# VHH binders against Mechanosensory abnormality protein 6 (mec-6): the designs that were tried, part 36

Target 1, 343 residues: Mechanosensory abnormality protein 6 (mec-6), of Caenorhabditis elegans (o01811)
Amino acid sequence: DLNKRVYNHTPGPCRVLTDNYKGTAGMTYVESQKRVYITLGYGRAHDLKTKTGIAFYKTNRTDGRSQQEMYDLIEMTINWNGYEYKKEFIPTGIDSYSSSNGRVLLYVINAHPNHQCIHFFQIVESSKLNHRKAICDPSFSSLQDIAVVGPDRLFVTNMAAFGRGWAQILEFSLQTGQGAVYYYDGSKLSTAASSLIAPTGIGYDAKRRILYVGSMIRESIFAYKVAKDTTLELLYEMMLLTSPIGVFVESKTGDIWIAAHPVIHESAWHYTHPENQNIHSPSQILRIRIQEEGNSWVTTEPYANDGATISASSSVVFTDEQMLIGSSFGRLLHCDLTHSYIT
Below, E stands for the ipSAE of ESMFold2; O stands for the ipSAE of ESMFold2 at other seeds; V2 stands for 0.75 times the mean of E and O plus 0.25 times the DockQ between their complexes.

## First folded at step 19 (VHH; framework vhh_7nfr_2)

Design R_35T58T (from P_35T with K58T; at its last look DockQ between E and O 0.85; V2 from the best seeds 0.00; counts 0 for: pae O 2.5 > 2)
Fold by ESMFold2, look of step 19:
Structure R_35T58T (fold): chain B 343 residues (1-343), chain A 121 residues (1-121)
Amino acid sequence: as target 1 above (343 residues)
Amino acid sequence: QVQLQESGGGLVQPGGSLRLSCAASGFTFSSYWMTWVRQAPGEGREWVSTITQSGDETYYADSVKGRFTIARDNVKNTLYLLMDSLKSDDTAVYYCARDRWTEGYEEFDYWGQGTQVTVSS
């Protein structure tokens, strides 16, 4: 039914952190630094004119900063170390690994249509990244998101056999199952799950060793047990009846936060006409608490918008009673959580 | 040749303060993270604090947070550790070390000779 309606609500006061980039698509939280890193400029992959880059938001609101500085984004500079294709960098999916003594690694998907890669960075100062290497493979056609399970050990979703265009639209319409989850073990890439229908967001619960993978077309989250040898065993499917795009797992609680597109045809129009400010796509954030693995869970909806405030939500981070929402082509939102929800 | 020379250690009463210094030479000091590590009698080396190459970010072990402050002066090529509210279990030899993180490695490659800090009983 094409008459689906979105009823606007927020979990508390919200504000725009930035509206200056065409896309704030990916985010990761680094607990050791109390920072959310955000990828900027996804719209360039859809031929929009925008700068690309990575920035961070400081989540510690008692660190002595003024009220005007409290919501600033700080843009990172990248030392590419001579990397030849640095101009073909359109960052999107992002995740991190905190090592020893303040050392943090960032892993970023490059969504450039002609240079689909995973980029490996080291955080070396508050606003500086060193590029370490890139992994580019012929099978990377539509990389979406990344989940890190150890230093240089990661899962990545590849949504479709075709990276763009009419062929990809046909692929989704026929549900041919050409998506995959790939695993990188630090030296070699392998297929962890195949024949998936439009896998998108991916998140890892390290305590439970469960990998959550969204399927845009099936409107579901699949839960996989991650064995010690890193093979995946499908445990169950959580039907959402909305298209999951981004997945964030709270390290403390294991709660799953999902950025979703609740009206897929409006999302399709928005992606087809990203330059048209009058074409919006609703944005939805879900929170799932697992009560009995595979048997019961509680779903709440901390945020929903018809697209006027934020269109096509693509990522979410929750920490310290703060929620950030990224979008495919637009602004980054920050909300304080003050409304009652099921704990 | 890389040289790191600590100074400023000594005997202090509980609750007292000390400032350790580490003079660096033989390398581009401002290009490296720098770290303080300590070793108590009969124990292994324990990480204390790390500072980025420009000093814009600092990190501390939980045992010293709020009491110790790491700093650097890239003009004088000197690393500092300001130690306040000292306790008996802070008694150790304190070493400064050059961190190779900006070169892409998770290791320390050069160490000073150490300076003894003794908090009296």
Scores: ipSAE 0.472, ipTM 0.794, lowest interface PAE 2.1, mean pLDDT 88
Fold by ESMFold2 at other seeds, look of step 19:
Structure R_35T58T (fold): chain B 343 residues (1-343), chain A 121 residues (1-121)
Amino acid sequence: as target 1 above (343 residues)
Amino acid sequence: QVQLQESGGGLVQPGGSLRLSCAASGFTFSSYWMTWVRQAPGEGREWVSTITQSGDETYYADSVKGRFTIARDNVKNTLYLLMDSLKSDDTAVYYCARDRWTEGYEEFDYWGQGTQVTVSS
């Protein structure tokens, strides 16, 4: 039947930016630099052999690069400043804060099973990062994503009380609500929302002061009002009928882009057997345009794939008529947007 | 021992050009971001432009973007600001400053004495 099948489509021509890492899981757009930063190597958290790191893609089409160089991915060098666990760094969720003075901070989740932390970096040259500190809390069991609301002020999602294994599967099947959103105010970590069911992607609309939080099991996006004291008030739920994993909010329009898994059982098999090339999970990208907050919105689907081209999409960025799609264990995809029905 | 000395200011007509220089001594120049800041009469200091330690990235305030070019020569330990298409509201004392960003701070710790730029018909 039609409801059980994923019909492939793209918003325009697509290409692979890299296939060299087992995972291109997280992305953030830094508009002041016209760069998308990508985290590399998430598969190492699932025992795949891969290098880890952070790279960027330049989105500016008018910077004089050749057509061959236009799709280059540039890897960052990290100065760890003596951090003792640098060899166990598996970057995933990422977000940034930038000022008009050229200063940019990156905030990155370490997904290492035994060292779940939030890492704070400074961009100090075009391809160099300085590590400032790591925040590692006993409550961090399954960190997923970050939304930055100011310098060193951020929300993070923790998906479940159990980080892996049968206990986590039982937790999801019972829908016990052991997930949380934590808030870091620059010095202290606190709980901003609790009793959540599998929170995943998170994105912040600074102009509207709205935090969007995906729920994998509920197949929804929850919208929270962010007060001046950074407390959260639940406003409404957008039912997607697909599992949101990554959330990207356009700064100018407030449009919400979602990397989603439309077939949960295929995603579950892919995550348990990431080395098996015969196990694929469909990939879906949604775009939501809010017409009246809480009352009406329009949802479109710029991208869908049955998993053959890209499996288990986990992140999305849209800028300058370009879309990038990251995946948990595989390639990074770039598409040009040429179809009017998306805009 | 840290010393920053600006030069190259002067009087220029609107639409004209100037090149400012900042000679640096007493520290490892190539290890720091460097910044131009300006101050008009009766105003606070305004950030103008910043350059990374190798010069591989440059940043500009919106008010000067496309008209000013920051550069550095790490052999001569000199910072430059090339100013084109000057406007009357570019009139200010221009300072070079050592940026602490690579040390983890958002502040400047050493400043020059400044050079006056005056744009008038």
Scores: ipSAE 0.436, ipTM 0.777, lowest interface PAE 2.5, mean pLDDT 86
ESMFold2 (binder alone), look of step 19: mean pLDDT 84; pTM 0.841

Design R_65E11D (from P_65E with E107D; at its last look DockQ between E and O 0.96; V2 from the best seeds 0.00; counts 0 for: pae O 2.4 > 2)
Fold by ESMFold2 at other seeds, look of step 19:
Structure R_65E11D (fold): chain B 343 residues (1-343), chain A 121 residues (1-121)
Amino acid sequence: as target 1 above (343 residues)
Amino acid sequence: QVQLQESGGGLVQPGGSLRLSCAASGFTFSSYWMSWVRQAPGEGREWVSTITQSGDEKYYADSVEGRFTIARDNVKNTLYLLMDSLKSDDTAVYYCARDRWTEGYEDFDYWGQGTQVTVSS
């Protein structure tokens, strides 16, 4: 409708952490390290010229760094251990697993159109990763996001069965879901949910064993109970009336943060023409606090932008009164939350 | 043969300081994470501290953070643990251990014989 408008607001002062990459699409928070890891360069999957990689932002504001250094990103060096397809690495969805004594694993989706894979990394130094393996199953056609439930145990969303072409457009137009959630148990890949309508962001609440899966077309978050045998039982649907793209679950509170596209046709136009700076997609961040499971929740909107400052928000992290917003083809934003009624 | 040799243990009064050393041989020391693990009488082993292969990250158990400092010297192939503000609860045998993390495993594969630290007044 012609009256669908986005009114800009922020939770406090914001700044650009980087403009140097065409895409800052995925993020994960590693609390044991006080770091947010960010995937860089998603635009290369859409033929934009950009470097790709993984970087991190240090969330500790009291570690003695200067004001200038406080917002630096530190790029990771990857030891690929001879992996043949390293030049086809376009990182997007990312999640982590932390164990005791500083051991952290990173799991990263490769969104290369012809090499859709899940890559398994170990953090071995402050800014160094060792590549362990890749899983590149033929069913991977449009991997979107990943939620880790244990070491080498993860769920992943595949948006559509047939990639990005006319078949995907027909699939969405008929509203016949060909998306899936896959589960990897450490050795075997299986289907955890099928016939889903454009699944996107995915997040896991480990304490409650609830998996949240966004549906871009249904404009909803679906909550699934994760059974002991890894089967998913649908509990309820939270209708958002906006298209969820990224999902972040706070480990302590269970609050759900969502990076969303409120105007889906402008998002579609932006994804078709990512090089055109005059084509924007609005960016929205929602926070959902569950009051009573399945019955009531409170939704707030800490951030909204018409696309001029950040277009097509794709990921969000909240920690320590800080919020980071990633985007599919552009900037990475950082905001301080100084309006206490939001937190 | 992989060998780890701890030294520097002893008797110390509460509030005192002690420096442990672990001499490593038989492997490429600079390629491995290294850890200190302790065991009090009649108790299981308790992880104390871990250091990355270059020493650019250091990790500590909550019970020792702020009081203990781990370090390594990759030229001398030696791991260190500087212990300050010692308490009676720190009384234990302290072991150095080789962590296989950089090889893709989540365990310790070699241990020293240990050095006794006793904190008493």
Scores: ipSAE 0.476, ipTM 0.796, lowest interface PAE 2.4, mean pLDDT 87
Fold by ESMFold2, look of step 19:
Structure R_65E11D (fold): chain B 343 residues (1-343), chain A 121 residues (1-121)
Amino acid sequence: as target 1 above (343 residues)
Amino acid sequence: QVQLQESGGGLVQPGGSLRLSCAASGFTFSSYWMSWVRQAPGEGREWVSTITQSGDEKYYADSVEGRFTIARDNVKNTLYLLMDSLKSDDTAVYYCARDRWTEGYEDFDYWGQGTQVTVSS
């Protein structure tokens, strides 16, 4: 719709955590550490000049830090263990697996146009990662996001046959259905779902064994049952009437948070001209509470912005009455949630 | 050859305190996560606590959180477990273990002989 309007609102006070990177695209919450890990520098995949890396935000507000320290980001140091292509690392989609005894794995999508891979990291100290391996496959043309279902067992979305440019835009306009969800079982990569139309964000509800996959062009979330053998059975579609980009599932409630682009043509222009500060894309965050799987759910909108404060929201995390919003090419926002009706 | 030697165990009354030590040799101590694991009579081994190579993060089992403190001294190559508010359920042999996490594995490759902690009377 050419006449869509976005009315700015927030769930409470908001602030910028960082504006120092061209992109804060992906986030994952590690509950055992009370940390949100954020991928930085996605804009480099679209030829913007920016540093890339991974940082975290500490969510525990009672850990003795001062008021000035509460909003600090802490950058991670990566030990690449001699990996040849470390300079071609543009991190975006990210998820984690908390093993035993404080051990945490991070799984990160490399969105570099010429080196699309899934990178496996170990968190070995508070600010240090060891690179364990990378999975790179010729079928990876437009990796977007990742959902972990077990140690080294994960789903990834590949949005399109073309990785960028006008061919990709035409592909989306014609809805050719060339996207896929891939599954890595710890040793082999396979196709879990095919012929999808622009799959983007992906999130897993471990308690219900449901995988949620966004479709940017269909403006929907598809829910899949994850069988014990990890095959996917489509359960239903939640039509959002907005383009989902990022998906976050609350482990405690099963509520689904969506980072979305409500005005798709403005999003398209923003992605083709990310360097132009006058080309904005509205940002929207939805919260979906499932009342009966497949039959009913309640949708609320904790955040919306016309693009002036944050453009092209791409990820969301909610924890400890705090919401973080990442963006494809810009700043990272933090909001306190003070309106329980919205949350 | 890797060696881990625990000490500091003993008999203590409920509510008492003990400090366990583990002297490490034969490897670069500061390059490894280190853990305490305990085994009560007739029970399997139970993880107690883990500390990162620099000591910048410390992890505890729920049963000991708030009562035990893990620490390390990378100059002396020594791992510690400070146990407060001891309960009869803490009676066990306590083992010092080297964690293989920094080598990419989720197990322990070297163990000490253990030190007995007995909480009674």
Scores: ipSAE 0.584, ipTM 0.851, lowest interface PAE 1.7, mean pLDDT 88
ESMFold2 (binder alone), look of step 19: mean pLDDT 84; pTM 0.850

Design R_65E58T (from P_65E with K58T; at its last fold request DockQ between E and O 0.96; V2 from the best seeds 0.71)
Fold by ESMFold2 at other seeds, fold request of step 22:
Structure R_65E58T (fold): chain B 343 residues (1-343), chain A 121 residues (1-121)
Amino acid sequence: as target 1 above (343 residues)
Amino acid sequence: QVQLQESGGGLVQPGGSLRLSCAASGFTFSSYWMSWVRQAPGEGREWVSTITQSGDETYYADSVEGRFTIARDNVKNTLYLLMDSLKSDDTAVYYCARDRWTEGYEEFDYWGQGTQVTVSS
């Protein structure tokens, strides 16, 4: 009725793209390739048995594939170039940069609880990544998501001072503001925003130079202007009354898509016991259309589920009348959007 | 030493077709992305097309998409550009270039001397 009950609905027909991994937590859309890249296996960071990796979904429906092939995921092969800690790689937050002449970079958070880093990859063939480097810093305690603003230039959210456990729970309960947004300029890491309360998803609108940062505990999206010198100026707060986890910004429209957890205590139980199939966390996807930046916007809810079909939605991508929903510990969902939900 | 030699240019009428070749030697051809870049009279160089080291992905500039096809033969160490439906604004010197992307660099490090393509009635 208010915020305690979730009514299931979809924007059109949906299907499961994969159920083979414990987690499909992060996604990024690469327009130049018409591909969505998905990180797989986040559940390993929570002691679940799962394979980890990166795969992609082809969004182009007119490329001659059959109807069944149209929903295939293609797993990436990673050339680690001798990187010592490749077996500790648990990919989650991901973003991309399309430079020139078909060249694409992927930036991926390693969510391993004792080895949190940002990994830099080059896409060198259809299904092959070359690992270029990793940035690991002692301040990385709870990395969540990445927003890329240029080649090797990125913002990353660090949700809390403690990476997990009761100390982190106390941080959230007391709202101590130990989260931060870090900026990497290509050589050095700095703090772009500090004393934040559980920052999670992050998305960048390059045309307007606006960075959107979710706050799980404040149930809000904060909008920052990104200055030419990459300093952040807070513009406004959009109160959602639901916990944002993933943020996706459409490059063409500037519309903001949010993967959210509307029932925070059920989300907490789900994260504490991700192995228990009977402990669900509702999944919600919001779409925010900015009418006038900072002044007015329209919010719709293209997807909601009580957790039975998909729990703990963590990421969303929209393109070509298609929506993909990733989850922290579970399946990857694909939905077609039809005209009926808009009209 | 690295050598790239283009051939196959010439004079063609609008709507015609042409196939460019680039013979490569002095390096492991199959380990590199390869590109075609063109330069029209009085203009800067314009990227045309790129192909991955195995040939499993190809990329095209908007101005040539659907009309040009890049291909490679890793046994013969040869890069190709198949040009169809040629227009007068395709007139340029076409260069074969080696891309260092697989080595971690966003740059072309070796260029051929170019082959002239002229489209006119």
Scores: ipSAE 0.629, ipTM 0.865, lowest interface PAE 1.5, mean pLDDT 89
Fold by ESMFold2, fold request of step 22:
Structure R_65E58T (fold): chain B 343 residues (1-343), chain A 121 residues (1-121)
Amino acid sequence: as target 1 above (343 residues)
Amino acid sequence: QVQLQESGGGLVQPGGSLRLSCAASGFTFSSYWMSWVRQAPGEGREWVSTITQSGDETYYADSVEGRFTIARDNVKNTLYLLMDSLKSDDTAVYYCARDRWTEGYEEFDYWGQGTQVTVSS
């Protein structure tokens, strides 16, 4: 809709955690560490000049830090172990697996147009990552997001058959369904779902074994049952009437948080001109609470902005009465909220 | 030759405190995560605590969190476990273990001989 308006609201007080990078595109919450990891610099995949990297935000508000330090980001250093293409690293989609005894693995999508890969990291100190390996496949043309289901076992979304240019525009316009969800089992990559229309965000509910996959063009979330052999069975479609870009699933409640672009043509214009700070794309965060799996759910909207404060929201994390919102080319936002303000 | 030698165990009353030490030699101590693991009579091994190579992060099993403190001294190549508010179910042989996480493996490859901790009144 050409005249769709976005009415600004927040779930509580908000602040900017960083504006120093062209993009804060992906986030994951690591409960065992009380940290949100954020990928930085997605804009470099769109020819913007920016530093890339990974940082974290400490979610524990009672750990004795000062009020000024409470909202600091801490940048990670990466030991690449001689990896040849480290300069081509543009991190975006990210997820984690907490194994045993404090050990945590991070899995990060490289969004570089010519080096689409999945990177495997170990967290070895508070602010240090060791690179283990990268999985690169010719079918990776537009990797978007990642959901981890076990150690080195993960699903990724590939949005389109064509990674950039007029061919991708034609693909989306015709809704040809050339996107896919790929599965990596720890040694072999396979296709878990095919013929998808612009799959984007992906999130996994481990307790219910349900994988949620966004479709940007269909403006929907698809729910898949993940079988014990990791094959996917489509359960249902939740129509959102907004373009989902990021998906976060609360581990304890199963509530689904969606970072969405409610005005797709403004989003498209923003992605075409990411350097122009006056070209905004509205940002929206939805929360979906399943009442009866597959049959009924309640959708609320904890955050909406016309793009002036934050454009093109791409990721969301909720934990400890806090919500973080990442964006494709811009700032990282933090908001406080309480359950009583959501509806 | 990698060697780990625990000491400091003994008999203590409930509510008491002990400090365990583990002297390390034969490897670059500051390059490895180090852990304490315990084994009660007739039971399997139970992970107790882990510390990163620089000591900047520590991790604890739920059963000991808030009561035990892991520490290391990379100058003396020594790992410590400070145990406070000891309970009878803390009775076990406590082992010092080298963790291979910084080498990319999820395993303990070298163990000490263990030191007995007995909590009894």
Scores: ipSAE 0.616, ipTM 0.861, lowest interface PAE 1.6, mean pLDDT 88
ESMFold2, look of step 19: ipSAE 0.556; ipTM 0.835
ESMFold2 (binder alone), look of step 19: mean pLDDT 84; pTM 0.844
ESMFold2 at other seeds, look of step 19: ipSAE 0.623; ipTM 0.864
ESMFold2, look of step 20: ipSAE 0.561; ipTM 0.834
ESMFold2 (binder alone), look of step 20: mean pLDDT 84; pTM 0.846
ESMFold2 at other seeds, look of step 20: ipSAE 0.586; ipTM 0.849
ESMFold2, fold request of step 22: ipSAE 0.512, 0.573; ipTM 0.819, 0.844
ESMFold2 (binder alone), fold request of step 22: mean pLDDT 84, 84, 84; pTM 0.849, 0.854, 0.849
ESMFold2 at other seeds, fold request of step 22: ipSAE 0.540, 0.397; ipTM 0.827, 0.766

Design R_65E9F (from P_65E with Y105F; at its last look DockQ between E and O 0.04; V2 from the best seeds 0.00; counts 0 for: pae E 11.8 > 2, placed apart)
Fold by ESMFold2, look of step 19:
Structure R_65E9F (fold): chain B 343 residues (1-343), chain A 121 residues (1-121)
Amino acid sequence: as target 1 above (343 residues)
Amino acid sequence: QVQLQESGGGLVQPGGSLRLSCAASGFTFSSYWMSWVRQAPGEGREWVSTITQSGDEKYYADSVEGRFTIARDNVKNTLYLLMDSLKSDDTAVYYCARDRWTEGFEEFDYWGQGTQVTVSS
């Protein structure tokens, strides 16, 4: 839709949390630490000059910090333990696992065109990551996002058989249908779902054991039941009429938050020319509350922007009445949720 | 039927060593994180150590770090705890516990019968 318009609105006051990196693509919330971890520098996978890394935002608003310090990011130091390809690390999709005994693991997709891998980290000390291992497979060509279902047990989406660049990915996906969801069981990688059309964001509802997978081209979220043996059974499709890129599932409620691109051709041009400040892609955040699984849900739109404030939203986290929005090539936003009519 | 059976406990003098074993059956052992948990007389259960499915990562409580080593053998479906430099505070029943990894957050869902470790001169 060449004439599709995006009507700007916010759920409350918003501010830029950082604009120092070309991309704030992925986020995960670690409840036990009251931290949101953010991957930085996705634009480097598209030849933008940017620093890459992982940082966190502290969500606890009563910890005595000043109003300005409450919005600071703290950069993680990575101990690579001799990993050979650390210079090719472009972090994007991220998820976490927290144990009741205090251990926190992070799982991060490397989006580097020539080193598509899943990296396994443990958070140690306050702000350090120990690299544990990397899983790299010839089938990984365009890894997008990751959902953790247990320690070292995870699903990942791979959008296409080859390449990066939204225009080429869109064209190839329409012709081949070679997107997949892969499953890693702690030892071996397997295919959990195949022949998918441009799978993107992925999120897991642990209480219901439902895995949500976005399809950029179908403009839908697919819901899969995750069996005890971790096989996937397709339950239903939720038509969004917008292209989902990132998926976040609230652990307490099961509500599904979607970072979406409502005008896919503008998204495609933005990804093709990420350095051009006159090429924007609108940013949209949806919240879906399931009323009756498979049959009834309520969708609201807490955030929408025509691309001027934030372009190509790629991730979202909601916690403690706060919403963070990441983007593929740009800034990270933080909003307070004060407009109850839309959330 | 999930079964966890500990062995290797006993009486040891302070500074001594013991190796505990836990034989696992009734589930795919290599798919789960496994832990050791202990309970001193008249006290609650205290987490001791945890190991990932493949053994790539190992975690220890502060009270035992540097003295205890956790290990697993996925061919034999056996979990181990090597305890060195034992102290009287280590006296407890030691349990092998399976983590509930398939449900998202770590919580122990099955326990063995325990093996008594007594450190006394």
Scores: ipSAE 0.000, ipTM 0.263, lowest interface PAE 11.8, mean pLDDT 84
Fold by ESMFold2 at other seeds, look of step 19:
Structure R_65E9F (fold): chain B 343 residues (1-343), chain A 121 residues (1-121)
Amino acid sequence: as target 1 above (343 residues)
Amino acid sequence: QVQLQESGGGLVQPGGSLRLSCAASGFTFSSYWMSWVRQAPGEGREWVSTITQSGDEKYYADSVEGRFTIARDNVKNTLYLLMDSLKSDDTAVYYCARDRWTEGFEEFDYWGQGTQVTVSS
């Protein structure tokens, strides 16, 4: 329905962590560090003037910092090790792997329209990354998100056969199923699932070995069992009736958090005119608790906004009673999670 | 060429404190992560703590967090481990190790001779 209304609500007090970048599109939580890493500057892929980079937010509220310092973002410095295309780096989808002894690997999608790649980083100091390599493949036309299942072992979503333009819009309208999930095993790229309709966000539940993949056009989440040989078996589809863009899975509970666009035509308008400050797309965050795998789940909506406070939500993380919301072209939001509001 | 020499071990009563040192030579100390690893009699090696090149991040095993403090002095090329509230379970040989993480590898390539720490009941 073209007249779908979004009723604003929050799970508790919220504040803006930054609006200095045109895009805070991707986030990942690293439990061993108590940090959320955020990718910055997705708007450059849509010709907006913005700085790009990676920053982190410290989630530990009891580490002795002042109230002002509690909400600081710390920008990372990248040692590119001579990589020649560093100026074409537009980070978006991100995930991590915590090895041992403080060692953390960071995996980042480059959303540059002409340089779709997966970048591999090592965190080597508090605010320093070493670039290891980039994987670029001709099949990468519209990379969206990444889910890590082991060191240098990962799944990525490729949303469409056409990377942009009216051909992509027609592809979505016809629901031709040209999207895919690719798997990288540490040396070789392969297709893990094909003929998908606009796959977007992806999240992995390591305890249950379930991979969740959003479909923007079907307004659904697909659940796949990840076999020991890493092949995917489709288990079921959860209909959301809203367009999922980002997926976050809580490691302890298996609860699934979704950043979604509830009004798709306003999202389409926003994406075609990202420079226009008067054009907004509503933002929605869902939380799904599985009660019986494949048969029963409970969905709640911790956050919704008509787009005035945050437009086109694209990522979410929840940890330590805190929720962060990233957006495709705009600000990064932080909320404290408190009791449910009855009204 | 690369040399790591631990010192400061000894006998201490439960609840006591001890400070270990590791003198490093033959390499650019400030370019590497450094770690402490211990080995109790009849057991395998157990990672204790790691510190980044500048010391801006420090990591601890759950068994020692809150009781041990790792530090480094990049002017003196020395790694330290301050051990407080020692328990009988902390009895082990403590080794200083150089981590290859900044070179892109998940391994230790050089070890010291070790220093014995004994916590007597």
Scores: ipSAE 0.552, ipTM 0.837, lowest interface PAE 1.7, mean pLDDT 88
ESMFold2 (binder alone), look of step 19: mean pLDDT 84; pTM 0.850

